# VH-VL binders against q9umr5: the designs that were tried, part 446

Target 1, 268 residues: q9umr5
Amino acid sequence: SYKPVIVVHGLFDSSYSFRHLLEYINETHPGTVVTVLDLFDGRESLRPLWEQVQGFREAVVPIMAKAPQGVHLICYSQGGLVCRALLSVMDDHNVDSFISLSSPQMGQYGDTDYLKWLFPTSMRSNLYRICYSPWGQEFSICNYWHDPHHDDLYLNASSFLALINGERDHPNATVWRKNFLRVGHLVLIGGPDDGVITPWQSSFFGFYDANETVLEMEEQLVYLRDSFGLKTLLARGAIVRCPMAGISHTAWHSNRTLYETCIEPWLS
Key: E = the ipSAE of ESMFold2; O = the ipSAE of OpenDDE; V2 = 0.75 times the mean of E and O plus 0.25 times the DockQ between their complexes.

## First folded at step 21 (VH-VL)

Design yh17 (framework fv_nofazinlimab; at its last look DockQ between E and O 0.78; V2 from the best seeds 0.66)
Fold by ESMFold2, look of step 22:
Structure yh17 (fold): chain C 268 residues (1-268), chain A 123 residues (1-123), chain B 112 residues (1-112)
Amino acid sequence: as target 1 above (268 residues)
Amino acid sequence: QVQLVQSGAEVKKPGSSVKVSCKASGFTFSSYAISWVRQAPGQGLEYLGEIIPMFGTRNYNEKFKGRVTITADKSTSTAYMELSSLRSEDTAVYYCARTKYDILEGFSDFDYWGQGTMVTVSS
Amino acid sequence: DVVMTQSPLSLPVTLGQPASISCRSSQSLVWSHGNTWLNWFQQRPGQSPRRLIYKVSNRDSGVPDRFSGSGSGTDFTLKISRVEAEDVGVYYCMQGTHEPYTFGQGTKLEIK
């Protein structure tokens, strides 16, 4: 029998967005219990990410308790950050595969039409003034805004990303790292044609340096210091990288080839 | 000038479907969410759901889940609401309205409304 | 779902006199530390709703200054300092803090 699958959606999503993914799982893994968590839908996806983590935690606890052999997480876009925080804060999670589906794991620094949609009078170069304020940190998209040109402000003001990345000291850092390291596999999915996640390599823990040159995961300070366990996971053979070109941000959960290549093998 | 122009009145039989259009002009369509609200004769307002054309995402009031489908065509700046398995209780004026999700200025809900589309469900 | 309860449901007023409409929510409408997405709409006979007030107390453009909104948490009020003939219609409060968005039952303002 297959382990249960828990799906966590992204910004402005709802459970309906995953109908094709559910069909694919049903076809290839019949009998799998799949739960798409119907929390923080639509507008509520802009609530602070720690508020979302708390709500999703409450929802996954009973599911994990009923499946002592483990569960899988499929976490899309912003949802991948929620899920990574869950893996850190839950002492008792039993996640085997954490499938991160085009998630901004190292943050976002994109001046795209999507940014203009939420910040119509701003550009990426000046958004730090909003996002690195107490006002901005009340909104989820600012919780993972990562301006490579204002690293001092990021490190001091980020209420979420800098914390779960272990970029700031905090009393729970050791426990969170230990909890995160209990995951069986970390499956990283994304690609160059996403169009929203900027840089797209954020889905693979890559990110810009101060010159906006993308450094890969292994070149990141959080990896080199192993601040939340990436180096340990990679050495253990637990990180799977599954890049795929030709997929736009809203199509990751509705592309059959992507599912068959990057997701299906990990739904044991 | 901001304008939301809806399709004309419809008379439908129980069990059929209706699709109402809402054409936007005077603003950047993809910068807004489009919501649908109905009003039964002599009664109050009831939210059905919204679409965000930028993301292609829909969010429905659970009361109507499975019967309502909201879509948008960015190339024509038009949103659509389809209600299936019609019942006499669905007789109402159906409105579209827009919402802006500006983080700095705050959410601006339903600042402009369409003229309304009367849908009558009669046996 | 958040229940929005308006009082009164029928409001006959004399021209030139003040009017007050109460709106109570079943849950706090505070977003996360200050923002409250409470709106007031006016629907004149035979017309679409028109937004009057957003974010509790902000008047939309073209709304006369005789309209004002106030309140916090779960209790909100729309006031008309001096009712005019053109104010006849139904007034709705609406919350946008919690999905699904919900409206009050409406308050029908009539001239005595």
Scores: ipSAE 0.715, ipTM 0.854, lowest interface PAE 1.0, mean pLDDT 92
Fold by OpenDDE, look of step 22:
Structure yh17 (fold): chain C 268 residues (1-268), chain A 123 residues (1-123), chain B 112 residues (1-112)
Amino acid sequence: as target 1 above (268 residues)
Amino acid sequence: QVQLVQSGAEVKKPGSSVKVSCKASGFTFSSYAISWVRQAPGQGLEYLGEIIPMFGTRNYNEKFKGRVTITADKSTSTAYMELSSLRSEDTAVYYCARTKYDILEGFSDFDYWGQGTMVTVSS
Amino acid sequence: DVVMTQSPLSLPVTLGQPASISCRSSQSLVWSHGNTWLNWFQQRPGQSPRRLIYKVSNRDSGVPDRFSGSGSGTDFTLKISRVEAEDVGVYYCMQGTHEPYTFGQGTKLEIK
C-alpha cells in the first residue's frame, strides 16, 4: 500500500484548493489515504506560524502513529514553512518525502499584487517597520518577511524564519537540525512565473543579498554553515529541485504536468 | 456608492440546484472578499463561505462542503453562490456581503450587504 | 466552531429607555493588539442586515452615537442609550476572528 499523504495549505487557503491534487493522487496512486488538513483556514492562516505549527503537529501525530512505514507531506506556499518547522520540532516524525510546493523557504520580499492586497497602504521597502515589530510578528506573513536591506532587524525581530533557519542562535538549534534531517527527501518545487513568491528562487532556498542579487542555495549562509541541515541533505542526495515555468502561484496544486513531473515520483 | 445587487427570487425542487448572483459596483472588486450568508425564515444568520476574487481562493463552512460552490467573475465584478442537492431546510434568504482585508487597519467584515435572494425549496 | 451566545433573545424596551445586549464567545476573539473582530448588526423588519459596530467599539458611518459597543476577550456588549422607534429589529453579534465566521442567535428588540 502507498504511504499516507498529508497536505498543508497556504495563506487564505483551505482543503478546497487541493481537490485536483486529490484527484491526481487517487488516479495514479489508488488507495492512498490523503488528508488535507483544514486547520487555520482562510483568515486564520494569518495567525503566527508557531501557533500553526503546534496545531498542525497535533493533527499529524495521530496520522504518523498509524503509519509506521512513514508518510509524505505536501506543503503549499506558506504551508511549506509550517511543515519545515514542524519537522524541526518533531523528534519522532516519520516523513519520507517532504514536498515543498512553491514555498518561500528563504522568506518573502515581494512587492506583488498579492502583497499589496494584504498591505494596501504599504510598500515593500517600508514593510520592515511593520513586520519587524512585535505587533507585526503576530501575522504569519511577517514571520517570514526577509528584508535584505535590514538584515539586522530581520535577525533580531524575526520570530520564526530566522529561528528555523538557525540564523539566530537559540537553544534548540542543534536538536531542530537533527530532527529535520530525519526527512527522507526534500523536494523543492517552484518557478519563475509564480508571480507571488519573490524572489521565486526562495522556493529553492535562494534569496537576495544586500544588493538584491539573487544567490543560490549553496551561496547562502544557512547552507554554508549547515545551520539546519541543508548541506548535509544535499550531500546525501536527499534534496530534489524541480523548477517549472509557466505556472502561476495559485496553479501549483492543480497542474497535471507539474504533478506528474515533480510530485508523483515521490509518493511511492 | 457601494452596491451589491443580487439576482431575483428562486423556487426550486428538492434535489435540484440554485445559483445566485451578486453584482458589485462602486468599489474595486478585486480588493475585497465576497461572503455568502443565509437566513431561514424567522431564524438567525448562517455563514456559508467566501471567495477572494484576486486569488481565486475559496473558504467554505464545512457544514456545506460538497454542496456549496462559490465563484467570481472579475471581468463583471460578479460573485456567484451555487447550492446543490437542495432540501427544504435550504429555504432561506441568501445574502452576499463584502469583506475588506487590511493587516494594518484590521479586517472590515460585512460592511455592505446585498438585498438578499429568497430561495424556496418545495416539492 | 466558535459559539456566539446572545442574551437576552427578546428585549422589550420602553421608548427613551436604555437597552443592553450581551454577546459571549466560546473562545477569545483577540488576534493582536487592537484587533478583535467582533461586529454588531442590526436587521430591521424586511431589510438586510446592517453593520452597526465593528472591532468591538467602532461605529459605522451614519450610525447614531446612542449606539455603543464594548467588551474584550469573550464578553461583549451593545448598548443603546435611548431607544427610538426606528431601533426595532433583530440585533446580531458576529465574530470574524475564527473560521467559520459565526453569529449570535439574535436579539429581538421591540417597543413595549
Scores: ipSAE 0.535, ipTM 0.816, lowest interface PAE 1.5, mean pLDDT 94
Fold by ESMFold2-Fast, scan of step 21:
Structure yh17 (fold): chain C 268 residues (1-268), chain A 123 residues (1-123), chain B 112 residues (1-112)
Amino acid sequence: as target 1 above (268 residues)
Amino acid sequence: QVQLVQSGAEVKKPGSSVKVSCKASGFTFSSYAISWVRQAPGQGLEYLGEIIPMFGTRNYNEKFKGRVTITADKSTSTAYMELSSLRSEDTAVYYCARTKYDILEGFSDFDYWGQGTMVTVSS
Amino acid sequence: DVVMTQSPLSLPVTLGQPASISCRSSQSLVWSHGNTWLNWFQQRPGQSPRRLIYKVSNRDSGVPDRFSGSGSGTDFTLKISRVEAEDVGVYYCMQGTHEPYTFGQGTKLEIK
């Protein structure tokens, strides 16, 4: 019998985006119980991420309780940040594999069609004025906006990402780190042709410095300080990196080769 | 000039399916979400679902999940709503409407509507 | 689902007199402070709905200033300061804060 799989979707998304993923899992791991959480669908995906974390937490508790052998999480795009927070706030989670599918783990700083769709008159260089206000922090996309040219504002104003990454102090940081470290495997997936996640290396905890040069995970202060456990997980052999070229943002959950290479091995 | 032009009236038998089209012109199709709303004769308005062509995402009212499918063709700026397993209770005028998700200005829900498509389910 | 309740359902009004329609939601429609996704639509016989008001109190372009919206939380009002013959039709409130979006049952405005 395979461990149950819980799927958390992304921005404006719903369970309907995962029909191919479910087919792949059924083919390779027949009998797996897969629950795609239909919470914060559509426009509700723009709700503050802490609100989403609370709602998803309530939904996953009974699933985890019924599976003493453990569960796997597959979390797509923005959903990967929800899952990061779930693993930190739940002191009793039994997650084996956390599969982060093209999620902006260090944040987003991109002038993509997606950004222009939500902010038609804004440029990425000016979004910090909106996102780092209390008003802007009431929208999920601003919760992980990470402007490398205004890092002081990001650290002070980010109500979500700076806290879960341990980039700003929080009373619960030690407990969150302990909880996160209970995960069996952290599987990071992403690639250069995504076209939405900017920089794409954010899916692997890399990010821009002040000159917009990408620094990889091992050069980040959050890794070097082991703020939420990345260095400990890597030393333990628990971090898996699976980059793949040729995959656009909306295709990660529907590419068979990606599934077979990066997801399937971690669903035992 | 902003227009949402829908396909013509349909008469369908119980158990069949119907597919209604909504062609957008006079604005950038990919900049908007397209929603579908119906109205039974003499009754109020009922939301079916929406599609966001830019993100390739769709979301449906639970009442219609499993029966409704909303699609879009960016090359023709056309959205479609297909409803299967038709019942007499599905007799209604079906409307498409556009929505803009502008964070700064606020969500602009259903600011422009199609003319409606009468779907009659009768034997 | 959020239930939207309108009152009255039938509103006979004398030309030139004011009219008022109430809309109440079963849950708060506040997304965040300053953001409440409550809309008002007018539907004349045989026509598509036309939006009059969005975000509680913002009047759409081309909508006469005799129409105004107000309210907060769960209690909202559409007012027409002086009813004209062309105002005949059914008025609907709609919430977009919670999925699925829901409409009130409609208020039929008629001239006496």
Scores: ipSAE 0.801, ipTM 0.894, lowest interface PAE 1.1, mean pLDDT 93
ESMFold2 (binder alone), look of step 22: mean pLDDT 90; pTM 0.934

Design yh18 (framework fv_nofazinlimab)
Fold by ESMFold2-Fast, scan of step 21:
Structure yh18 (fold): chain C 268 residues (1-268), chain A 123 residues (1-123), chain B 112 residues (1-112)
Amino acid sequence: as target 1 above (268 residues)
Amino acid sequence: QVQLVQSGAEVKKPGSSVKVSCKASGDTFSSYAISWVRQAPGQGLEYLGEIIPMFGTRNYNEKFKGRVTITADKSTSTAYMELSSLRSEDTAVYYCARTKYDILEGFSDFDYWGQGTMVTVSS
Amino acid sequence: DVVMTQSPLSLPVTLGQPASISCRSSQSLVWSHGNTWLNWFQQRPGQSPRRLIYKVSNRDSGVPDRFSGSGSGTDFTLKISRVEAEDVGVYYCMQGTHEPYTFGQGTKLEIK
C-alpha cells in the first residue's frame, strides 16, 4: 500500500550506497517497492546533466505509469539536480514527495576534495575559466558550478543550472514551472557538517552573494520572482526544511536518526 | 615513483571467500580511483569494480553484484577486493589498476597495474 | 554492456612488417566532441597489462612511435608500423565511456 520510492544517486556513486536506506525503509514501511536507479554510475555520473535527465526520465516513466497513486523520489547530492529537472521536463509526473538529500540546488562554490580530485591543478577562483567553456559544460560538475564572483559568466555559460533555476531565459520556462508545481512536497535536507556541498545552505536554495555572504532562499531573485515555483510552493505549505548537524556528505543515506526525522514522515 | 603491490597467491575451496590486497604508493590514494580486473587462465580481461578511496564511493560490475566487495583503508593506503561464494570459474589472476579523472587533461584509464594475484579455486 | 570485438584473434607477423588490429564497439564510445575513451593495452607473457594508447590516438610516455591508434565512434585500429621481437604478446582494446568498462577478447601477436 505504500507508494513506490525511486532513488537517484550522486557523483561517482551507485545503488550500493543506499543499502542502509533500503533497510530503514523496509523496517518502517514494509512492502514498499524501492527502485534504486543504476544509471550513470561511477564515471558516467560526470556526463552532462541534461543527458542524465533524459536517461533517468526514460527509466522513471514505466515506474510512474505502474503507480497511479503516485511515487516518491529520494535524490542524493548531484542526483537532486537531476530530479529537479525531471519534475520540470515531465508533463505528467505523479511525484508526491521529492526528498532532496544534501543537493547543491543553487550550485557549488568550494575547494572540496571532489574539486581537488577532478581539477588537481586548479583553485576554485580559477574554475570559472574551465567550467564556463563549452568543454567544461560537457561535465556534470561544471553544469552546477556557480562562481559568485563571475555571475555574468555563470548566467551566459551554464547549460543546466541557470536554466532550471530560471536565472536565464528558456522557451520552456513556463511549462517547466507548471510541471514542477505539481509536486506534492519538496523536502530539503542538508547541514553544516556535510563538508562537500559549499555553501551547505545551497541544499536549501541559499547561496553566496558577490561578497560570499550567504543569502537564504527568501532573499534569492529566483524565489522573489517565483521563477520556477518556490514562492508558490512555500505559500502552499509544500516546502519542508530539515537541517541536521553532525552528518558528513557520505552519511546522509546511512544515518538512522536522519532517516527517522527527515525522510520517514514523507514516505506515505 | 608509483607502485601497486598485491598480496600473494591464494588456493581456496569452493564456497569460501578470498580477499586480495593492493597497497598503493605516492599520491594514488588521494588522487586516483582503484579498479579490479581479473583474467582466467588463457582468457581475456574482465572488470569487477572500482573504488575511490578519498570518497568511499564504489561501484561494481552487475555480473558480480552480491559476491564482490571492494574496500579501502586510507591509513595503510591499501585497497581490498573480496569475492565470496567461490566457484571453479573464479580461478584467475586478479589485478588492481589505477585511474585518474582529470577533467582538463582527460581521464587516464588504468595507467598503472599491480603485479597480479593468482587465485585458484579447487576441491 | 558494451561489447568490444577484436579481429584478428591471432596475428602471426614477420619481423619488420606492419601489423594492424581492429576493434569494434557495440555502442558509440563518444563522450563529447573530441572525447572518446578508447584505450589499447599490451600484455607480454607472464606480465601485467601495460597501457600503450589512451583516448584513441595518444601514445603513453615511453611507447615507441611505431605504435599508433586511430578511429572514431565504434571502429578503432591499432597499427604497428614495423614489428619488433619485443612486441610479442596479447593486445587488448578497452572502452571507458560506459560502465562497466569492457575489453576486447585480445589479439595474440606472434613472430612467424
Scores: ipSAE 0.738, ipTM 0.867, lowest interface PAE 1.3, mean pLDDT 93

Design yh19 (framework fv_nofazinlimab)
Fold by ESMFold2-Fast, scan of step 21:
Structure yh19 (fold): chain C 268 residues (1-268), chain A 123 residues (1-123), chain B 112 residues (1-112)
Amino acid sequence: as target 1 above (268 residues)
Amino acid sequence: QVQLVQSGAEVKKPGSSVKVSCKASGGTFSSFAISWVRQAPGQGLEYLGEIIPMFGTRNYNEKFKGRVTITADKSTSTAYMELSSLRSEDTAVYYCARTKYDILEGFSDFDYWGQGTMVTVSS
Amino acid sequence: DVVMTQSPLSLPVTLGQPASISCRSSQSLVWSHGNTWLNWFQQRPGQSPRRLIYKVSNRDSGVPDRFSGSGSGTDFTLKISRVEAEDVGVYYCMQGTHEPYTFGQGTKLEIK
């Protein structure tokens, strides 16, 4: 029998976006119990990520308890950051495959149509003034805003991403790293035509330096210091990178070729 | 000028489905969420669900999940609300309304409404 | 779901006199740091609802200054300082802080 799959959606999203994904799973792995969590749907997806992590944690505990052989996570966009935190704060998770579907793992910095939709009078160069305030940190999108020109402010003000990435010290860092390292596989998916996640390499733990040159995961301080276990996972052979061109942000969960190439092999 | 123009009145039999349209100006369609709200004769307002065409996302009031489907056609700047398995209790005026999610200025809930579409469910 | 309770349900008033409508929510409507998603709508007979007030106390363009909103947390008020004949209709409060969005049951304002 197949391990249960838990799906965590993204910004403004709900379970209805995953109808095609559920069909694909049912076709290739019939009998799989798939739970798409309808928490923090729509407007609620803008609530602080730590609040979302607490709510999703309460929902996943009974699912994991019923599956002694383990579970898989498929976490889309912003949902991938929720799942990152879940794997760190849960002392008893039994996640085998964590499938991160175009999630901004090192953060977001860009003037996208999505950003203009939420901040119509702001530019990427100005958003640090809003996001790195206590007021701004009450919105999920600001919890992973990572301005490479104001890295000092990001490190001091980010209430979520800088902490979960181990970019600044935290008393729980050792426990969070131990918990995260229990994951069987970290499957990273993303691509250059996403159009929302900027830089798209953020989905693979790459990110801009101060000159907006993308440095890949292996050049990041969080990797080099092994702050939450990326270097250890890579050495163990547990990190899978699956980039795919030609897929826009809203199509990752409904593209059959993407599913067959990047997701299907990891749903034991 | 802001306009949300809805389709005309419908009379449906129990067990059938109805699909109501809401045509928005192009700018409204791209920049706003579109919600559906109904009102039974002489009664109050009840929220059905919302779609954000820009994000391709939608969510529904749990009370209507399984029966309501909200879609958007970007080529015609039109949102649709389809309600299936109709009952006499579904007789109501159905409205579309727009919402702006401006984080800095604050969310602007239901600032403009369509004219309403009367849906009558009778045998 | 958040329950929105309005009082009174029927409000007969004399022209030129003030009117006041109360709205109470079953949960706090505070989102964060000054953002409380409470709105007031007016529905004249045979017409679509029209928003009067958003974010507790902000008047929409074209809404006369005789309309004012106030309140915090779970207790909100809509006031009309001098009722005019055109104010006849049903008034609804609405919360957008928690999904699903919910409305009060409505207050019918009538001229005596």
Scores: ipSAE 0.792, ipTM 0.889, lowest interface PAE 1.0, mean pLDDT 93

Design yh2 (framework fv_nofazinlimab)
Fold by ESMFold2-Fast, scan of step 21:
Formats: C-alpha cells, sequence, structure tokens
Structure yh2 (fold): chain C 268 residues (1-268), chain A 123 residues (1-123), chain B 112 residues (1-112)
C-alpha cells in the first residue's frame, strides 16, 4: 500500500491543473489516495501566506492522522512555500517526501508577465516600495518578494519568507527547525526554462547576490548557519536535486518524463 | 472599443451538452480574466467559473464542478464555457464578463459584459 | 458560500426623489485595510448587467455623479440622489472577496 499524497497548488490555481499528475500517480502507484487541496483557489491564492498556511494546516491534520505510516507532499510553485511553513509549524507532521515542484524557496525577483499582470505600473526595481509595506504584505506574492538590492528592507519587512528561512529571528525558530528536520526527503525540482520563477535556482535554494550573480544553496547564509536544517538534511542524504531543462512553469505537473524522473521514485 | 461578443441562442435536450463562446477584443484576452455568469428567466445572477487565458489557470464554482469546463483559444481570442448533463434548471441566459487583477488599484470585477446567450433546455 | 441580502427587493420611487438600496453580506468582505471587493450592477430590461460601482465606493467612468456607494465590513449602501427615468431596472450587489463570487437577489427600481 502506498502512502497518501497531498497536493498543494500555486498562484491563481486549483485542483484542475493536476489531472495529468493524478493520472501518472494512478498508473505507477495504483491505489494511492491522492488529495488535491482546493483551498485558496483562484484569487484567494493572493491571500497572505500565513493565512493560507493556517487553512492548509487544518486540512492536512486529519489526513496525516489517518496515515500512521506517513504521507507525501507535492507542492507546486507558491504552494511549495506553504508546505515549507507547514513542515515548520506542525510539531506532529509525519511527512516522508516533500516534493517541491518549481517553488521560489529563496524568493522571487523577476520582471515576468505575472509581475506586469498584477502590478501593471511597476518594475521589479521599484516593487520593493509596495511589497515591503504592511499593505503589500497582505498579498501572497509580496510575502516572497526578495529584492537583492534591498536586502535590509526584505529582512525587516518580510512577514513570511525571511522568518521561515531563518533570515530574521523569531521566537519559534528552534521549534520550527526541529519540526522541519522530521521530513524524510526534500525533493527539489526546477529548471532554466521555467520562465516565471526568477532566478530559477530559487527552486534549489540558490539566489541573487547584490550584483544579481546567482549563489547556490551551499553559499547561502541560511545553509551555512543551518538556520532551519538544510545543512543537516544534506549531510543526512535527505536532499534530492532534480533539475530539468525544457519545461515551462505551467508544465511541471503535466510532463510525464519529469514525473518519472523526479517524482515517481519518491512516492513509496 | 471593448467588445465581448457571444454565440447565438441554443435549444438543447436534457442530458446533452452546450458550448457557448465569448470572443474578446480591445486587449481583454491578454490583460483580463474571463468569467461566466448565468441568469435564469426572471431570477438573479449566478457565478459559474473563471479562466485567465494568459496563464491557462481556471477555477469553477463547486456547484458546477464536474459539469462545467471553461477553455480559451489564444489564436481567436475566444473563451468557451461548456456545460454538460443539462437539466431543465440550466435554462438561463449565460454571460461572459471580464475582471482585472490589479494589486495597486484593486480587483476590478466584471467591468464589461457580453450580450448574453439564451440556453433553453427542453425535450 | 457568502450570502448577499438586499433590501428592499421592490423599490417604487417618484422621479427626482432619492433612492437607497441596502446590501448585507453573511461574512466580512474586507480583504485587507482599504481593500473590500463589493460591487454594484444595474440591469435594464432586456440588457446585460452594467457595473456602476466597484470596490465599495468607486464610480465607473460614465456613471452619473448621482450614484454613490458606501459601507464597510458586511453592510453596504447604493444611493441615487435624484432618480431619473433611465434608472429603471434591477440593481445587484456582488462580492468578490470570497469564492465563489455571489450576488444579492436584486432590487427592482420602478417609477411610481
Amino acid sequence: as target 1 above (268 residues)
Amino acid sequence: QVQLVQSGAEVKKPGSSVKVSCKASGGTFSNYAISWVRQAPGQGLEYLGEIIPMFGTRNYNEKFKGRVTITADKSTSTAYMELSSLRSEDTAVYYCARTKYDILEGFSDFDYWGQGTMVTVSS
Amino acid sequence: DVVMTQSPLSLPVTLGQPASISCRSSQSLVWSHGNTWLNWFQQRPGQSPRRLIYKVSNRDSGVPDRFSGSGSGTDFTLKISRVEAEDVGVYYCMQGTHEPYTFGQGTKLEIK
């Protein structure tokens, strides 16, 4: 019998986007109970991430309680950040594989169609003025906006990402780290042709320095300080990196080769 | 010159499907979400679902989930709403309408509507 | 689902007199401070709905100044300062804060 799988969607999304993923799982792991959470769909995906974390937490508790052998999480795009927080705030989670599917784990700093669509009068260089206000932090996309040219403002104003990454101090940091470290496997998926997640290496905990040069995970202060357990997980052999070229942002959940290579092996 | 032009009236039998089109112009298709709303004769308005053609994302009202499918064709700037397993209570005028998701100015819900398509379900 | 309740459902008014329509939501429509997704639509006989007001109090371009929206949280009002003959129709409030989006049952404005 396979462990249940819980799927958390991304920005503007809903369960409909995962129909191909569910077909793949059913073909390779027949009998798997897959729950795609239809919470914060559509415009509600713009709600503050801490609010989304609370709602998803309430939904996953009974699923996890019913599965004493553990569960797997597949968390797409923005949903990967929700799952990062879930693993930290839940002192009783039993997640085996956390599969992060092209999620901006170190944040977003991109001038893409999504930015223009949501902030038609803004440029990526000026968005820090809006996102790092209390008003801007009431929208999910601003909760993971990470401007490498205003790192001081990011550290001070980010109500979500800077806290969950341990980049800014929090009273619960030690407990959050202990909880996160309970995960069996952290499977990171992403690629250079995504076109939305900027830099794409954010999906692997890499990010821009002040000169917009990408530094990989092992060069990040959060890794070096082991702020929430990345260094410990890597030493344990629990981090899996699965980059794949040729996949656009909206295709990660519907590419069979990606599924067979990066997801299928971790669905025990 | 904003236009949302819908397909003509349909008469369908119970158990069949109907597919209504909404052709968008004036930059609507690339800059807006397109929603579908229906109105039974002499009654109020009811939301069916929404698509964002630019991003390919779609959401449905739970009441119609499994029966409604909303699609978009970028080459013709046309959105479609298909409703299956038709019942007499599905007799209504079906409207498309547009929404802009502007974080700074606020969400601009249903600022322009199509002319409506009458769908009659009868044997 | 959020229930939107309008009153009155039938509103006979004399030309040139003011008219007021109330809309109450079963849940708060506040997204965040300064952001409440409450809209008002007018539907004239045989026509598509037309938006008059968005985000509680913002008038659409081309909508006469005699129309105004106000309210907060769960209680909202559409006012017409001086009713004109062309104002005959059904008025709907609509919330976009919670999915699915929902409409009030409509208020029919008639000239008496």
Scores: ipSAE 0.795, ipTM 0.887, lowest interface PAE 1.1, mean pLDDT 93

Design yh20 (framework fv_nofazinlimab)
Fold by ESMFold2-Fast, scan of step 21:
Structure yh20 (fold): chain C 268 residues (1-268), chain A 123 residues (1-123), chain B 112 residues (1-112)
Amino acid sequence: as target 1 above (268 residues)
Amino acid sequence: QVQLVQSGAEVKKPGSSVKVSCKASGGTFSSHAISWVRQAPGQGLEYLGEIIPMFGTRNYNEKFKGRVTITADKSTSTAYMELSSLRSEDTAVYYCARTKYDILEGFSDFDYWGQGTMVTVSS
Amino acid sequence: DVVMTQSPLSLPVTLGQPASISCRSSQSLVWSHGNTWLNWFQQRPGQSPRRLIYKVSNRDSGVPDRFSGSGSGTDFTLKISRVEAEDVGVYYCMQGTHEPYTFGQGTKLEIK
């Protein structure tokens, strides 16, 4: 009776990270068919995001086809960007709730443990030199690097984020917008204590301006121009914002209070 | 000094579990992934799985999924590999090895190895 | 899973002569432009494996320049220009492009 749930993991993750989430779902919605996709696990999570989108697309097609009542997506961290693109490229998806768990929807710009771990000799101010090269764009983390001080380079070099956000024109933009707008609910989850997603408001389509002042979703050009449907979804009442303090990046999928408050209500 | 120091040899009965430790030094836990690889007597190398202690993420070779569990204790800079439901075919030397995921320099796969731990499953 | 095939499996070599080991993968190991995650390891009798080469052709610090790696796509070669007594051991190629990581069967290098 409950709609199937498809889970898409984040950077370096695998299905193992979601064992607590699966326990919570089983307790509150017994009988739910939950599929945690073990694609692009571990280091393969660093593959270009368009490659990941293609692979996940092939995996979700048969699941969606068997669920005429619809499915829910729970997409964690970078996985939220994969799911954003999936909803745009699939002209026949039947997703009801798209639940985005602390995903950098407007991009990433920060000196975090992830940055230091993957670029130990680089500062965030210099990473644009690496990420906005053809070489850097072959790595997922660079596909959503969004340097607010080099917006011209971001717009020209980003092979993924600038395109799916409609910040740079693309021949498929109209079709991508139409497809994305079929989603029932866009549930955005994130918080100030995440410690990885920078700025944390990126999970809610907010981002830095050139002075590193955070502008919220409604102030973004992508929203004002309705480039991929955010303004239309908000007017429809289809956007849910669920910020929660006190949760670190690796705890979004394993915190019971967060699950009960932000996720459980959207699993019909 | 970069070192991966493993626990001593184990002799186990079929159906039991074994837990091998790998203590890292030289800043390994802050900057590297730890992988586990085994080698049966006179045979080649076989990958079991990997953990990134900094982020708590882990990934397992499907062949061992459900039997292998890799964990880490950041306070002691020690990674553990536990293998359950032991069979005689699990008799092997078990190695830990480190990997660095540097995007600019490239991935540095298995650049340092532990000394190995002999696990004998006697039946 | 990616299958890594080495040849020869047994390599008797005269001291001072060159040696060559081939490694073939069942799938392309190219990650991206310029990045191919192919590694070579040496295992001396009774010792842990030691990495010699990473990213196809990059020699590790402390590895003698008589060792070199080359190749692309699915075909790779490890060459030793002048074999020395301490080179005795088993050599393994290993791919890290696709999960799970896989190793070749090993090539046993012996002095004849």
Scores: ipSAE 0.773, ipTM 0.883, lowest interface PAE 1.2, mean pLDDT 93

